# VHH binders against Protein BPS1, chloroplastic (BPS1), part 1

Every score and structure here is a prediction.

Target 1, 306 residues: Protein BPS1, chloroplastic (BPS1), of Arabidopsis thaliana (Mouse-ear cress) (q9lmm6)
Amino acid sequence: ASSISKLVPKEKSDILTVSWMKQAMESLCETHNGIKTLITDLELPVSDWEDKWVDVYLDISVKLLDLCNAFSSELTRLNQGHLLLQFALHNLEANSPQNLSKAQSSLDSWKQHIVSKNPRIENCRAILSSLVQTLNLPKVKNSAKGKVLMRALYGVKVKTLYISGVFAAAFSGSSQNLMYLTVSNELPWAQSFMEVQNTMNAEIKNIFLSDGLTVLKELEAVASGVKKLYPAIQQGSIDPISLQPLKDSVTELSNGIDLVSKEVDCFFKILLSGRDTLLENLRSMGASTLQATSPKKAAGKNYRGF
Positions, changes and structure headers below are counted from each chain's first letter, unless a header gives other numbers; antibody chains aren't numbered by Kabat.
F, E and O stand for the ipSAE by ESMFold2-Fast, ESMFold2 and OpenDDE, each averaged over both directions (binder to target, target to binder). V2 = 0.75 x the mean of E and O + 0.25 x the DockQ between their complexes.
[cut] marks letters that were taken out.
The coordinates of atoms that the task and the answers printed are left out; those that the model quotes come from them. Centres of patches stay.

## First folded at step 8 (VHH; from s29 with E103G)

Design k2
Fold by OpenDDE, look of step 8:
Structure k2 (fold): chain B 306 residues (1-306), chain A 118 residues (1-118)
Amino acid sequence: as target 1 above (306 residues)
Amino acid sequence: EVKLVESGGGLVQPGGSLRLSCAASGFTFSNYAMGWYRQTPGKQRDLVADISSGGSTKYGDSVKGRFTISRDNTKNTVYLQMNSLKPEDTAVYYCATDFIGWGLYEYWGQGTQVTVSS
């Protein structure tokens, strides 16, 4: 069973790795699928939902879709950077003065590309802030099932916000996106979550204090590899063997990005599907109400005049 | 309606044993992790033991080796076998379910009192 505690890796150095990111996103997928399952098991049809519950679900879902799009955009951007790296490596392997010059230019372009800001990621702060502002446990008075659902949705929102904040912080290179959520003390798991959050945030902050180009471990590895090759490039001679560490790092980064991207896409689909299902149900309800209010056309007694 | 009903609590002497039961209803029991928590007055609820839908178990450090959590999906019931009970085990024990799979249990029973006293 996926536990919130699993967000804390066994090794602190695994925080903000592509592997960790994949797992975190996978966990979100599972969580959101769990909500769908719960709704089914509760046998709580949408017709019995209070408007407030629908609003909560729809508000959260649309904002989370926006976050997913932002994350996907950043992953795509990183993948574009990968093309520059591939081109650089190809030229480095050729090891001619002309090729080395091209390689250097490509690497410089990559550096510039990586440090550039993604406006979609920058917008994540606003989305996250808006979700935090509405981070409350709805009061449900007359529905036991509704109470269960609202508590579950609240938990899902908390988890999703926190993880999304970590992603936003990592992608933006800014700790300002890191969330410090306050959860309702009414919930018995509140303390456990706070502990996880505190532990994770402390470690993440330490990572941000590093002098690296980025906070993503695999990306930093590439950056470090590139830095190490610059003197040789400038000298006009590269040992082919010396390229292998960079090749490995580039491959690891690319593979990791692909995996994270797949999970983000999965999450997007889950959110979209849930939203669409809800909307479809709401539409069907509206149609049924309209049909019920349609006056039965009084069958006109055709008095055939004898 | 989702219900968790605990039973099996009571007074026991140190070194004794109790078996707690939690009957679940209102959801597909086999799909969700179940857990036992305990709480003393003025303190937070602590995890005693949990069991995943797949049967994986976790125990609090203070109860490891003494307590066993199990489940019977045919009866929609989770059990806590408590052996070698100590006065420190005195608490209200709560059954809980994790509907989302977080390991953060959001739905609780009413609890059953366990008192270990000579």
Scores: ipSAE 0.441, ipTM 0.747, lowest interface PAE 1.2, mean pLDDT 89
Fold by ESMFold2, look of step 12:
Parts: structure tokens; C-alpha cells; sequence
Structure k2 (fold): chain B 306 residues (1-306), chain A 118 residues (1-118)
């Protein structure tokens, strides 16, 4: 189907934009909610799950929560730079020698802030590697519903690994986090995914070869605008017309970071809710098992859904 | 249990027609997209056509204009009308369900053989 190809923006220049990142997170939210809907529709309560299925779900969900925490940490860090940019813009507008000196100092601090390492992003590589090491299509015997669930979780894991690898590469500035995943040819979507991955990876690697401060397009637009203003700052006079592109790029960056942050937070909440519901069902099932000895009593409990 | 049962395959001469059916059970059929795939020996399964829960259709390039996918939600059945058949249409045809909506068709039937030859 063409829905996999929606990860690739129409314009290749839109790859590694904050707008694309927002859309990718929305797509992950839809995918995980689809798992919840599927479990309910199949009437596959946790009490019918094999331990292996529980392990797969819990492993994926906890690692996704860890990735969300890392991504939120980086987005918060980038957003903290907004104060430095606003301080600089106000001083550039005031346009006296003292104000221009303050603006330059603030812009230099912003550049150093943006390129600083985030230990939580550096840890994403380990999380992603762990998920790759356990990437397999489980064999399910004697359960058509279990087969459907495990295949759906496999697809979710592939999608999540790839998107998260792109996020980690973008935030770290390191192509080491960029994934090249191979999926079973048994899967009818395998060719479409490989085409998407090849298209995206080629452009991302090309961006890493570029001469820039960062690989995130909106962030680089701000950095480029700052660099263009340095000669005028040194001359002691800023043309208000020349300031407008920087103002526009700062606004676009700030708005974009806010939108991605909200989507990552929404994704985190979806994952946490699903995980908590599974764990509550497992605890209730354990308490019911210890307490209930009657088949009628056990059969009367609602273990359907998540 | 989830079941997808294909039928309507067989031997047909070039230029002929066949209608494939896929009876679905064990899930809420009207909620999900359905698709037809085909596989020739030694090759991956190719998407032939799919149809969304709302009836929107898409076709592979080699079959567009010749094949028509449709669904009957009252009978939990998806169909593939195959016209102007060519020898290269010879394959096992599988119906499948896209439960997640990302084109990750997660469940298939056993398939039905379509053979186009003189």
C-alpha cells in the first residue's frame, strides 16, 4: 500500500525538518493506537496471551518510552535556546554598538548551546541497538489471532526503529544512529519499506555531508541567518530588512519545536497508558488466579481488551 | 479465529475472465482495508489491488484497467474481478487484511491458483 510512502515528503528538501518530525510522531501515535484497537477487536484479552507475546509488548513499550524521554529532553534543550535568540533579536533591533555586542555574545552562546552533546541522545544508540538485536518475526502456532498480533507488533517495531533512528541521527548530528533495516520478504510491505528507507537514507547522508552547524533544517536556517548578520554586527549597523529573515526563521523554529514536543508527549502518554493497562491486567489476572479456584468465577471476569 | 478463504481460481485462456472471492471471519470486516496479492514461483508477493474500509481502491500498474476490487460488508467478502487475463497473471492469489492501516497486511489466506494458458 502507499501509506508507507507517506514517510517520504514530496520534496526531498523537507527531510530532516521539524515539520516532518511532527508528522512522523503523529504516524507512530496512530500505529500504537491501532495495536490497542486490534487487541480489542480480536477479543484477545491478556489472559489468552502467551508469555512470549507479553515479553514482546513490554520490551518494545519500555524502550519506546526511554526513546521518548531522550527526544523530549533534546527538544527541551533546544527550546531553552529560544531565550538567547530573543535576547539577541531585541538587541539587534536596538542597534547601538553596546546592543550589537550583547547580541553577538548571545548568538555565540546559542551556537555553543545547540552543538552541545546531550547524554540522553547519545544513549539512544544503545536502546536502538538493543531493539535491532531482538528484531524478528516470531513464529506463532495454533493461534491465528496471536499470529496477527505478533506480525502487527513486528511492523510497529520496524517503523519505530527506523523513525527513531532518523530522530537520533538528526539530534546527535551522527549518522551512526541511521538504521538500514532488512525485513522478511514474506511481508508484502517489505519492498515498499525498502524503497522508503533507501530514499530517506540517501538524502539524510547527503545532508550530513553538507557544510553546516546542524542537520535539522529549521535550526540550520537560524544558524545561517546568524552567520549572514555577523558582518553587519561588526560594522555597527543593522538594516531592519536584513533582520527579518532571521526573525522569521526563529519563529518557525520555536513553533516547530513546540509542535514536535507536543507530539512526542502525546506518543509517550499513549505508550504509557497501554503499558499500564497491560500491567494492571497482568496484576489483576495474578490476583484472580491466586484468589479464584472456580472456573465460573474466572470466566465471569472481563479480560477482553487491553 | 481469524479466517480468510479465497476461492474462484482456475484455468483460463488468455483474454478470459475470472472472479476471485475472499470470505472473511473472526474480526470486524468493515473496519479494515482488504487487499489482493499474488505470487509467482521464485518471486515476492506483489500487491494487485486494495480497498479501504470506506471503499477507496488502488491498483498495481500491471493490472489497472483490467482488474476491479470490490467489497460487500454485509457478506464479509472482498472480490477481485479479473478481465483480459494474460499469461503473466498466472500466480497464487492471496487476500489479506491491513489491521494497522500502514499497509502492513498482517494476515493472509491460503491462496487460490490462477493459471492463464492455452
Amino acid sequence: as target 1 above (306 residues)
Amino acid sequence: EVKLVESGGGLVQPGGSLRLSCAASGFTFSNYAMGWYRQTPGKQRDLVADISSGGSTKYGDSVKGRFTISRDNTKNTVYLQMNSLKPEDTAVYYCATDFIGWGLYEYWGQGTQVTVSS
Scores: ipSAE 0.088, ipTM 0.577, lowest interface PAE 5.9, mean pLDDT 82

## First folded at step 13 (VHH)

Design r2
Fold by OpenDDE, look of step 17:
Structure r2 (fold): chain B 306 residues (1-306), chain A 119 residues (1-119)
Amino acid sequence: as target 1 above (306 residues)
Amino acid sequence: EVQLVESGGGLVQPGGSLRLSCAASGFTFSSYWMSWVRQAPGKGLEWVATIKQDGSEKDYVDSVKGRFTISRDNAKKSLYLQMNSLRAEDTAVYYCARGPDWSGWFDYRGQGTLVTVSS
């Protein structure tokens, strides 16, 4: 519950900032690592897992990996755009007619680049929808530990879906990816989540209603800065001092993108590692079963680790 | 397929020198401006240097002016970056990039080569 509340920034204006995105993704990393720890603490070996538990994890993990890849691709795309900005700034600083012309061209290209759609991001909707369709709290019978695990996984799924939806919405510039999840009311954190979701989504919707090139705050700042410089560029003279705001915005965006990218990569690795560990455990179990059918007492290797 | 493969990165002391190379394939190398870009740890991509098709024009980011030299061999489809007087702040992954085009666009870059400047 406490982790979900942390998604709400102190200032509403911080929603859909790269800083917020970094924190949100970092929170996901922590959450998913926490599940691994929980599994360990529960001392619930994979051999004791019901098939449905395994299926749930495998299904979620692969789709989350796809989302991570999509997010990573968009961040890379944004980074590519950053080069255009840098080159533009360089030419603007030169402040010759020829350089200004080059700068303008670069900025125009950047604008076109930013408004273009990323098909991987567009595909996030389908992935998210698929995950939402399977968003249920599995019933666990005759396993107290299993029940705890399933509840935890459910919570992680809810949190991950919501944040991923926000990312997908932000990157696509479309609110269609924004999730309105319904959480089981039997869970103690359900009310808190719903409140957070409502608060966040209301603000996000407001952002989407604003007039701008993008909903990402830092990216919009760059766009605004560029827009402000166009008259001077067209006049053929730029005051070097007037470039500083854009420089700052570009730097902030770049640094922010890098931070978010790192967290997305971290999340990807966490997911991959978890998946690989599970698969390895399953393979080992299969091998042991084959060996146990051979008369030699296969020492019960407690396959722990998720 | 357009391919750019960087090499020559490594560990160097401050004040040292390195020469980076980029092997290009899959396109008419001589028809394009070529550039080096870099990404320092914890920072975004940074444009470093650009060279015209025939090598007659070169441009550099201010921080590397006088220290770095971009060059190319069109016959070998190769791009080079001579880096002298290296500084700690030059530590980065260096990428060979195709471009800018007439609009200042960089459309391809390699996998990069790591340059670490440390005492």
Scores: ipSAE 0.293, ipTM 0.719, lowest interface PAE 1.6, mean pLDDT 88
Fold by ESMFold2, look of step 17:
Structure r2 (fold): chain B 306 residues (1-306), chain A 119 residues (1-119)
Amino acid sequence: as target 1 above (306 residues)
Amino acid sequence: EVQLVESGGGLVQPGGSLRLSCAASGFTFSSYWMSWVRQAPGKGLEWVATIKQDGSEKDYVDSVKGRFTISRDNAKKSLYLQMNSLRAEDTAVYYCARGPDWSGWFDYRGQGTLVTVSS
């Protein structure tokens, strides 16, 4: 419960900031690392797992790897857009009519770039829907340790699914990617999660109703600064001191994107490492048959192997 | 298939020099603006320099002006970056990139070559 409550920022204006996204992804990394510790503490090696526990783990992990790839793709797209901002600022500082024309062209291209659709983000909806459709707390018979593990995996899935849904909504610019998750009420953290979800979703929907070009706060700050510069570009009189607020917002955006990208890469590596360890153990169990382990059909996306 | 292959990176001391090359294939090299773009460890992309199709216009980020020289040889389908007076902050992966205009925007880039400036 304490980990879940940390996702709600002290100030509501911090919702859908790039800094919040970094914190949220960092929290997911911690949560997923904790599963390895739990498996060790339960003394429940993979060789003792039921097939359906393996299927739950594999289904979650492959879909989360696909989401990480989509998020990394969007962050890369935004990073490439930074080149247009850097070039524009370079020319605004040179402040000649030729340079101002180049700067305006780059800023126009940047605006078109940030509103473009990313097909990989558009595909996140299907992945998230698949995860929601399989979101249940399975009944575990004849294994107290298995029951603890399945409850922990369920909690991890709920947290990860909600955060991923917020990321997908933010990157797509559509509140339709926001999910309202109904969770099992027998778990001690369930009421706290539902309260966090209600609070966060309400604020996120309010942000989507605003009249900005984007929903990410740091990106909108840059967009606002660009909009303010257009009259001065048309007049041909750019004061270099007046550029400093835009420069600062561009730097803040770039640094924030770098930090979120690092955390998404970290999360991807944690997921991949855990999946590789599981698959290696399954191959060891089947060494007498010499069979290659593969993801089962009808479990959604296949293993990607990043 | 479009190919851009960078080479010439390595470890160099501060104040040293290094020359990067990029071999292009699979497209009409002389029809494109070419750029060098770099990425420092853990950071985003930074535009470094751009050169017009015929080599008649060049532009550089301020931090490298006077130290770096971009050039191209359309007959050899090659792009170059001469880097002099290297500093620690020049440490990055350097990418050869093609684009439609002066902006440093690109539709293709190579895999890059690492330049490390360290004692």
Scores: ipSAE 0.493, ipTM 0.819, lowest interface PAE 2.5, mean pLDDT 82

## First folded at step 17 (VHH; from r2 with S35H D62A)

Design v4
Fold by ESMFold2, fold request of step 23:
Structure v4 (fold): chain B 306 residues (1-306), chain A 119 residues (1-119)
Amino acid sequence: as target 1 above (306 residues)
Amino acid sequence: EVQLVESGGGLVQPGGSLRLSCAASGFTFSSYWMHWVRQAPGKGLEWVATIKQDGSEKDYVASVKGRFTISRDNAKKSLYLQMNSLRAEDTAVYYCARGPDWSGWFDYRGQGTLVTVSS
């Protein structure tokens, strides 16, 4: 057996990038899948779990699903905003006065769109706060296997909370979601985690002090390219060479958003599958009060556009 | 309730044709610009075509110009996309969408219809 507890990645120079967000979410998917393997390796079927262990698993899973929904909502919103960039580039390449006017209008709308608040992201602070309030290393008596499991779940919760806090801060454009987690010194990785957290939080706060329109690097690169192009658009003539940096940054942003969206969906499915399996096992043991509490997947319509 | 219901998708060979339809209800169809937007597997949304309220202005993404034709029938509250000379890269879920202007931005879209172009 090996430890499935992982520390927050140490690559600090590119923390608020869509590329890093994709890699961080991949790491979370691997970490949470590792819990399933650990449960099997410990030979700890749900029927043998103490109620406290069940409570730990259920406590983190429902709130993490809510965070995933918030992140997916923001990624969907950014993806819909990408339509405005696509339409603008279409008209900039045509490079006629009528087309440049349409492109400018689309770029103005895009700028207004990316600074708009997402209510689900604004709610992440409350979700994260509730998870932090229950962040503890439980005392496990008379079960070596239970102690291993609880320590692993604690490490997974710490990693997930920190990464989720960085995501929430990046998407909201506010350091209010950036957390400082204090972890139990009993664990061998605790000092290393706190050193990484201090370093990463300092870099993130420096990024929030900048004058950019946004804090996500790829999104800010697009915004900067738009700003640089505005004088030529208003003059009515676009040098084709001057379009290429904007086209490249839009492509990089779009590809990165697609990849992060895929990983957030993967993480959501891992959490939902694990939660459904636990609840079904509890129902089979006669714990009927849990069978009606599983979250239902939404199927529906959006009266507001993406 | 506002509804946009797409139909006409399916499996087609490269070089083939399909006609997509969108039935609108629950709003004044003639007051809106209408769009087709598509989403390939694992990718984000791509604007395809736009048509003005009265049908007098149309625009298309470069990759479909000359192959696709957008049209509307305001009396039947219907939007159409005639898709000719289909290619593998046209494989996507196609959405009917309404919006306030020519930009491809929408405030409502349907559930989509799948178009698969494969040999």
Scores: ipSAE 0.448, ipTM 0.804, lowest interface PAE 2.8, mean pLDDT 81
Fold by ESMFold2, fold request of step 23:
Structure v4 (fold): chain B 306 residues (1-306), chain A 119 residues (1-119)
Amino acid sequence: as target 1 above (306 residues)
Amino acid sequence: EVQLVESGGGLVQPGGSLRLSCAASGFTFSSYWMHWVRQAPGKGLEWVATIKQDGSEKDYVASVKGRFTISRDNAKKSLYLQMNSLRAEDTAVYYCARGPDWSGWFDYRGQGTLVTVSS
């Protein structure tokens, strides 16, 4: 419950910032690493797991790897867009009519680039919908340790699903990906989560009502700076002082994208490492069906594991 | 199939030189602007240099101007980057990229070649 409350930034204007996205991804990394510690503290080696516990773990990991790939694809797309901004700034500093014409062309291309659709992000809805359809607290019989593990995995799935929905909404520019989850009433943190979700969703909806070019604050700051420079470009002369705010916003965007990309990569590695460890343990047990489980087979079990 | 294959990267001391090469195939090389783009560890893409289809126009990011020279040989379908007076900040994976114009934007890039500048 406490980690969920930390997702709400101190300032409403900090929601849907690249800085917030970095912090949210850091929180996911910590949460997923915590499951490994929990398994150790419970003294519950994989050899003691029921098949349905394995199915829960594999359901989460495969779909989350697909989401990470989609998010990395979008971050790479935005990163490539920085080339247009870098070239534009290069030419704005040269400040001749020919250079200003090249700069304007690069800025126009950048604006069209940031609003274009990324098919991998558009497909996130299907992945998230599949996770929502299987979002249930499993029943655990005759195992207190198993009950603790399944409740923890459920909480991890809820947190991850909500944060991933926010990422998908931000990257797609569509509130259709925004999650409205209902959580099991048995859990003591359920009310706290519902309060966080309601607070965050209200603020995110307000951002989508704004008339900006994009919903990501750092991208919008760059877009606003670009818009302010167009009259000066048409006049054929750029005041060097007027260029600095755009330079600062481009640097801030670039640094933020780098940090989020690093955290998404970290999260991918945590998921992959956990999956590899599970599969290695299943091989040492001699359970051939579990050892032979592919991402395709694991994804199929995800739909039927609950 | 469009291919761009970079080579010539390696470890070099500060102040040293390297020459990167890029072999192009599967497209009309002379119809495209060519670029060098680099990516330092944990960082995003950075435009380095651009050369026009006929080689008549070249441009460089300020941090490498005077130290790096882009060139192309359309008969050999090859792009080059001569890098002199290398600095630690030049450490990156260097990509050969083709694009429609001067902007550094690309529709294809190679796998890259690693340049490490360290004592």
Scores: ipSAE 0.560, ipTM 0.854, lowest interface PAE 2.1, mean pLDDT 83
Fold by OpenDDE, fold request of step 23:
Structure v4 (fold): chain B 306 residues (1-306), chain A 119 residues (1-119)
Amino acid sequence: as target 1 above (306 residues)
Amino acid sequence: EVQLVESGGGLVQPGGSLRLSCAASGFTFSSYWMHWVRQAPGKGLEWVATIKQDGSEKDYVASVKGRFTISRDNAKKSLYLQMNSLRAEDTAVYYCARGPDWSGWFDYRGQGTLVTVSS
């Protein structure tokens, strides 16, 4: 319950910032690592898992990996766009007519790049929808430990799905990716989650109603800075002092993207390692079963006839 | 198929020099601006240098100006980056990138070559 409340920033204006995104993804990393710890603490070996649990885990993990890849691709795309900003700033500092013309071209290209769609991000909606369709708390019979595990996994899925939806919405520029998840009221954290979701989604929707180029705050700051400089660029003269706000914004965006990227990579690795561990355990179980079923070759008692 | 293949990276001491090469194929090399970009560990991409199609214009990020030299041989379809007075902060994967125009945009980049500057 405490982990969900942490998703709400102190300031509402911090929603859909790269800082928030970093923290949210970091929280996912911690949450998923926590599940691994829980599995260990429960002393519930994979051999005791129901096949259905294994299947669910494997399905969810693959889909989450796909989401991570999508997010990583978008961050990479944004990083590529950052090169245009760097180049633009470089030329703006030179402040010759030719350099200003180049800078303008770079900025125009950047704008076009930023508004372009990423098909991987667009595909996130389908992945998210698929995950929502299977968002059910499994009924566990005759295993107290299994019940605890399934509840934990359910909570992790809910949290992951919600955050991923916010990421997908932010990166796509579409509020359609926002999740409105329904959580079972039998769970003690359900009400808290619903409150957080409602609060967050309301604010996110408000952000989407803004007339900005993007919904990401730091990216929008860059866009705004660029917009403010266009008249001077067109006039053929820029005050070097006037570039500082844009420089700062570009730097902040770049640093934020790097941090988010690191956390996404971390999350990807956590998911992958968890999946690999499960698969390895399954293989080992299969091997043990095959060994157990291998008929002991009856040592032919060579009855040497005395 | 468009290909850019970087080479020449390696381990070098501070103050040392390296020359990177990029072999281009699958497109009209002389029709494009060419760029070097780099990515330091845990950092985003950074623009390093740009060269015009005919080599008449060259530009550099401030941090490498005076130390690095970009050049090209259109006949050989090759891009070069001479790196002198290397610093620890120059440690990165260096990429050759194709630019369709003077905006600094690139539509294709190579796999990169690692440059490590360490004592």
Scores: ipSAE 0.757, ipTM 0.913, lowest interface PAE 0.7, mean pLDDT 91
Fold by ESMFold2, last read:
Structure v4 (fold): chain B 306 residues (1-306), chain A 119 residues (1-119)
Amino acid sequence: as target 1 above (306 residues)
Amino acid sequence: EVQLVESGGGLVQPGGSLRLSCAASGFTFSSYWMHWVRQAPGKGLEWVATIKQDGSEKDYVASVKGRFTISRDNAKKSLYLQMNSLRAEDTAVYYCARGPDWSGWFDYRGQGTLVTVSS
């Protein structure tokens, strides 16, 4: 599927925004849920899977859960930084010399906080590298349905790896996590993906060359508003009208972080549910001596992981 | 081990009152600024109130000023939030938090207590 092309923003400068990150994570959720539908449509229950397909799925899914935890950790860190912004705005509105001093201290702390490194995000490079090492299109010789499934899972992995690499790069402020994936030419979407990757990576690297504190647009907007207020804070007088742009950017950032956090949590739950469903099916197969066909179909909602 | 345990949450009607409590243990309570922060469903953290180590300085977010009162008892290692004239927008999980200064930023918080304000 060429669904990755839908993630290219109309304005290429919008690729490193929390709005785009929400859209990208929504797309991942839809893609991973689509695998459950595909398994059902193919009538290929887990009982028909080769053991190596199961092993690959379990390994990939646990690593994706680790990436989700890292992303949630960073979003939580940014959310706690919002308290410093709230307190600063509170004191800027009070506009006394003591309150302006407190506000400046909080804004200084916020700037230090947003550029500090999150060790969990720094570890994402290792997790992504490990996933790339297992990025392959397995040979399937005894099942036409298995071939379709393995090709779909490969596409899902490619999309997930690329988007996760962009998230890791955005959160770390380093292009080291940006993915340069090579995909099998035998798939009809391969050239389209490579073109999208090259286009998006070029713009992302251009953003990293910018002279800003951060690469996330909404964070940089707040940082810019803070910088604009410093002269007035040092003069000891804040024009109340001049606070409104900063207030607006802080609200937009907070709302955006909330929405991305929700989508990351949703993705985590989809991955966990799929993994748990597979493990439960495997335990049931190990305990079962007989399999009876019933009117309720052998592949129901209990197989929604695949 | 540092512990902050909130209590006193519950369901109330608009206009009602609640008193939240936080029991602290495992650290020198009187050495820290204490804060209440809250998180509405699906939203980020919001600073609510701050109190100095000796209780002599207090500050509140504008939306609760005049309705909420923060207090502390250093002998009992306890932090309190008296919440009056509650509104639907006060619905949130309320966290007791400790920090180094007046800013609402914290290095430790409890598990929170849920306050629901609905008709």
Scores: ipSAE 0.521, ipTM 0.837, lowest interface PAE 2.3, mean pLDDT 83

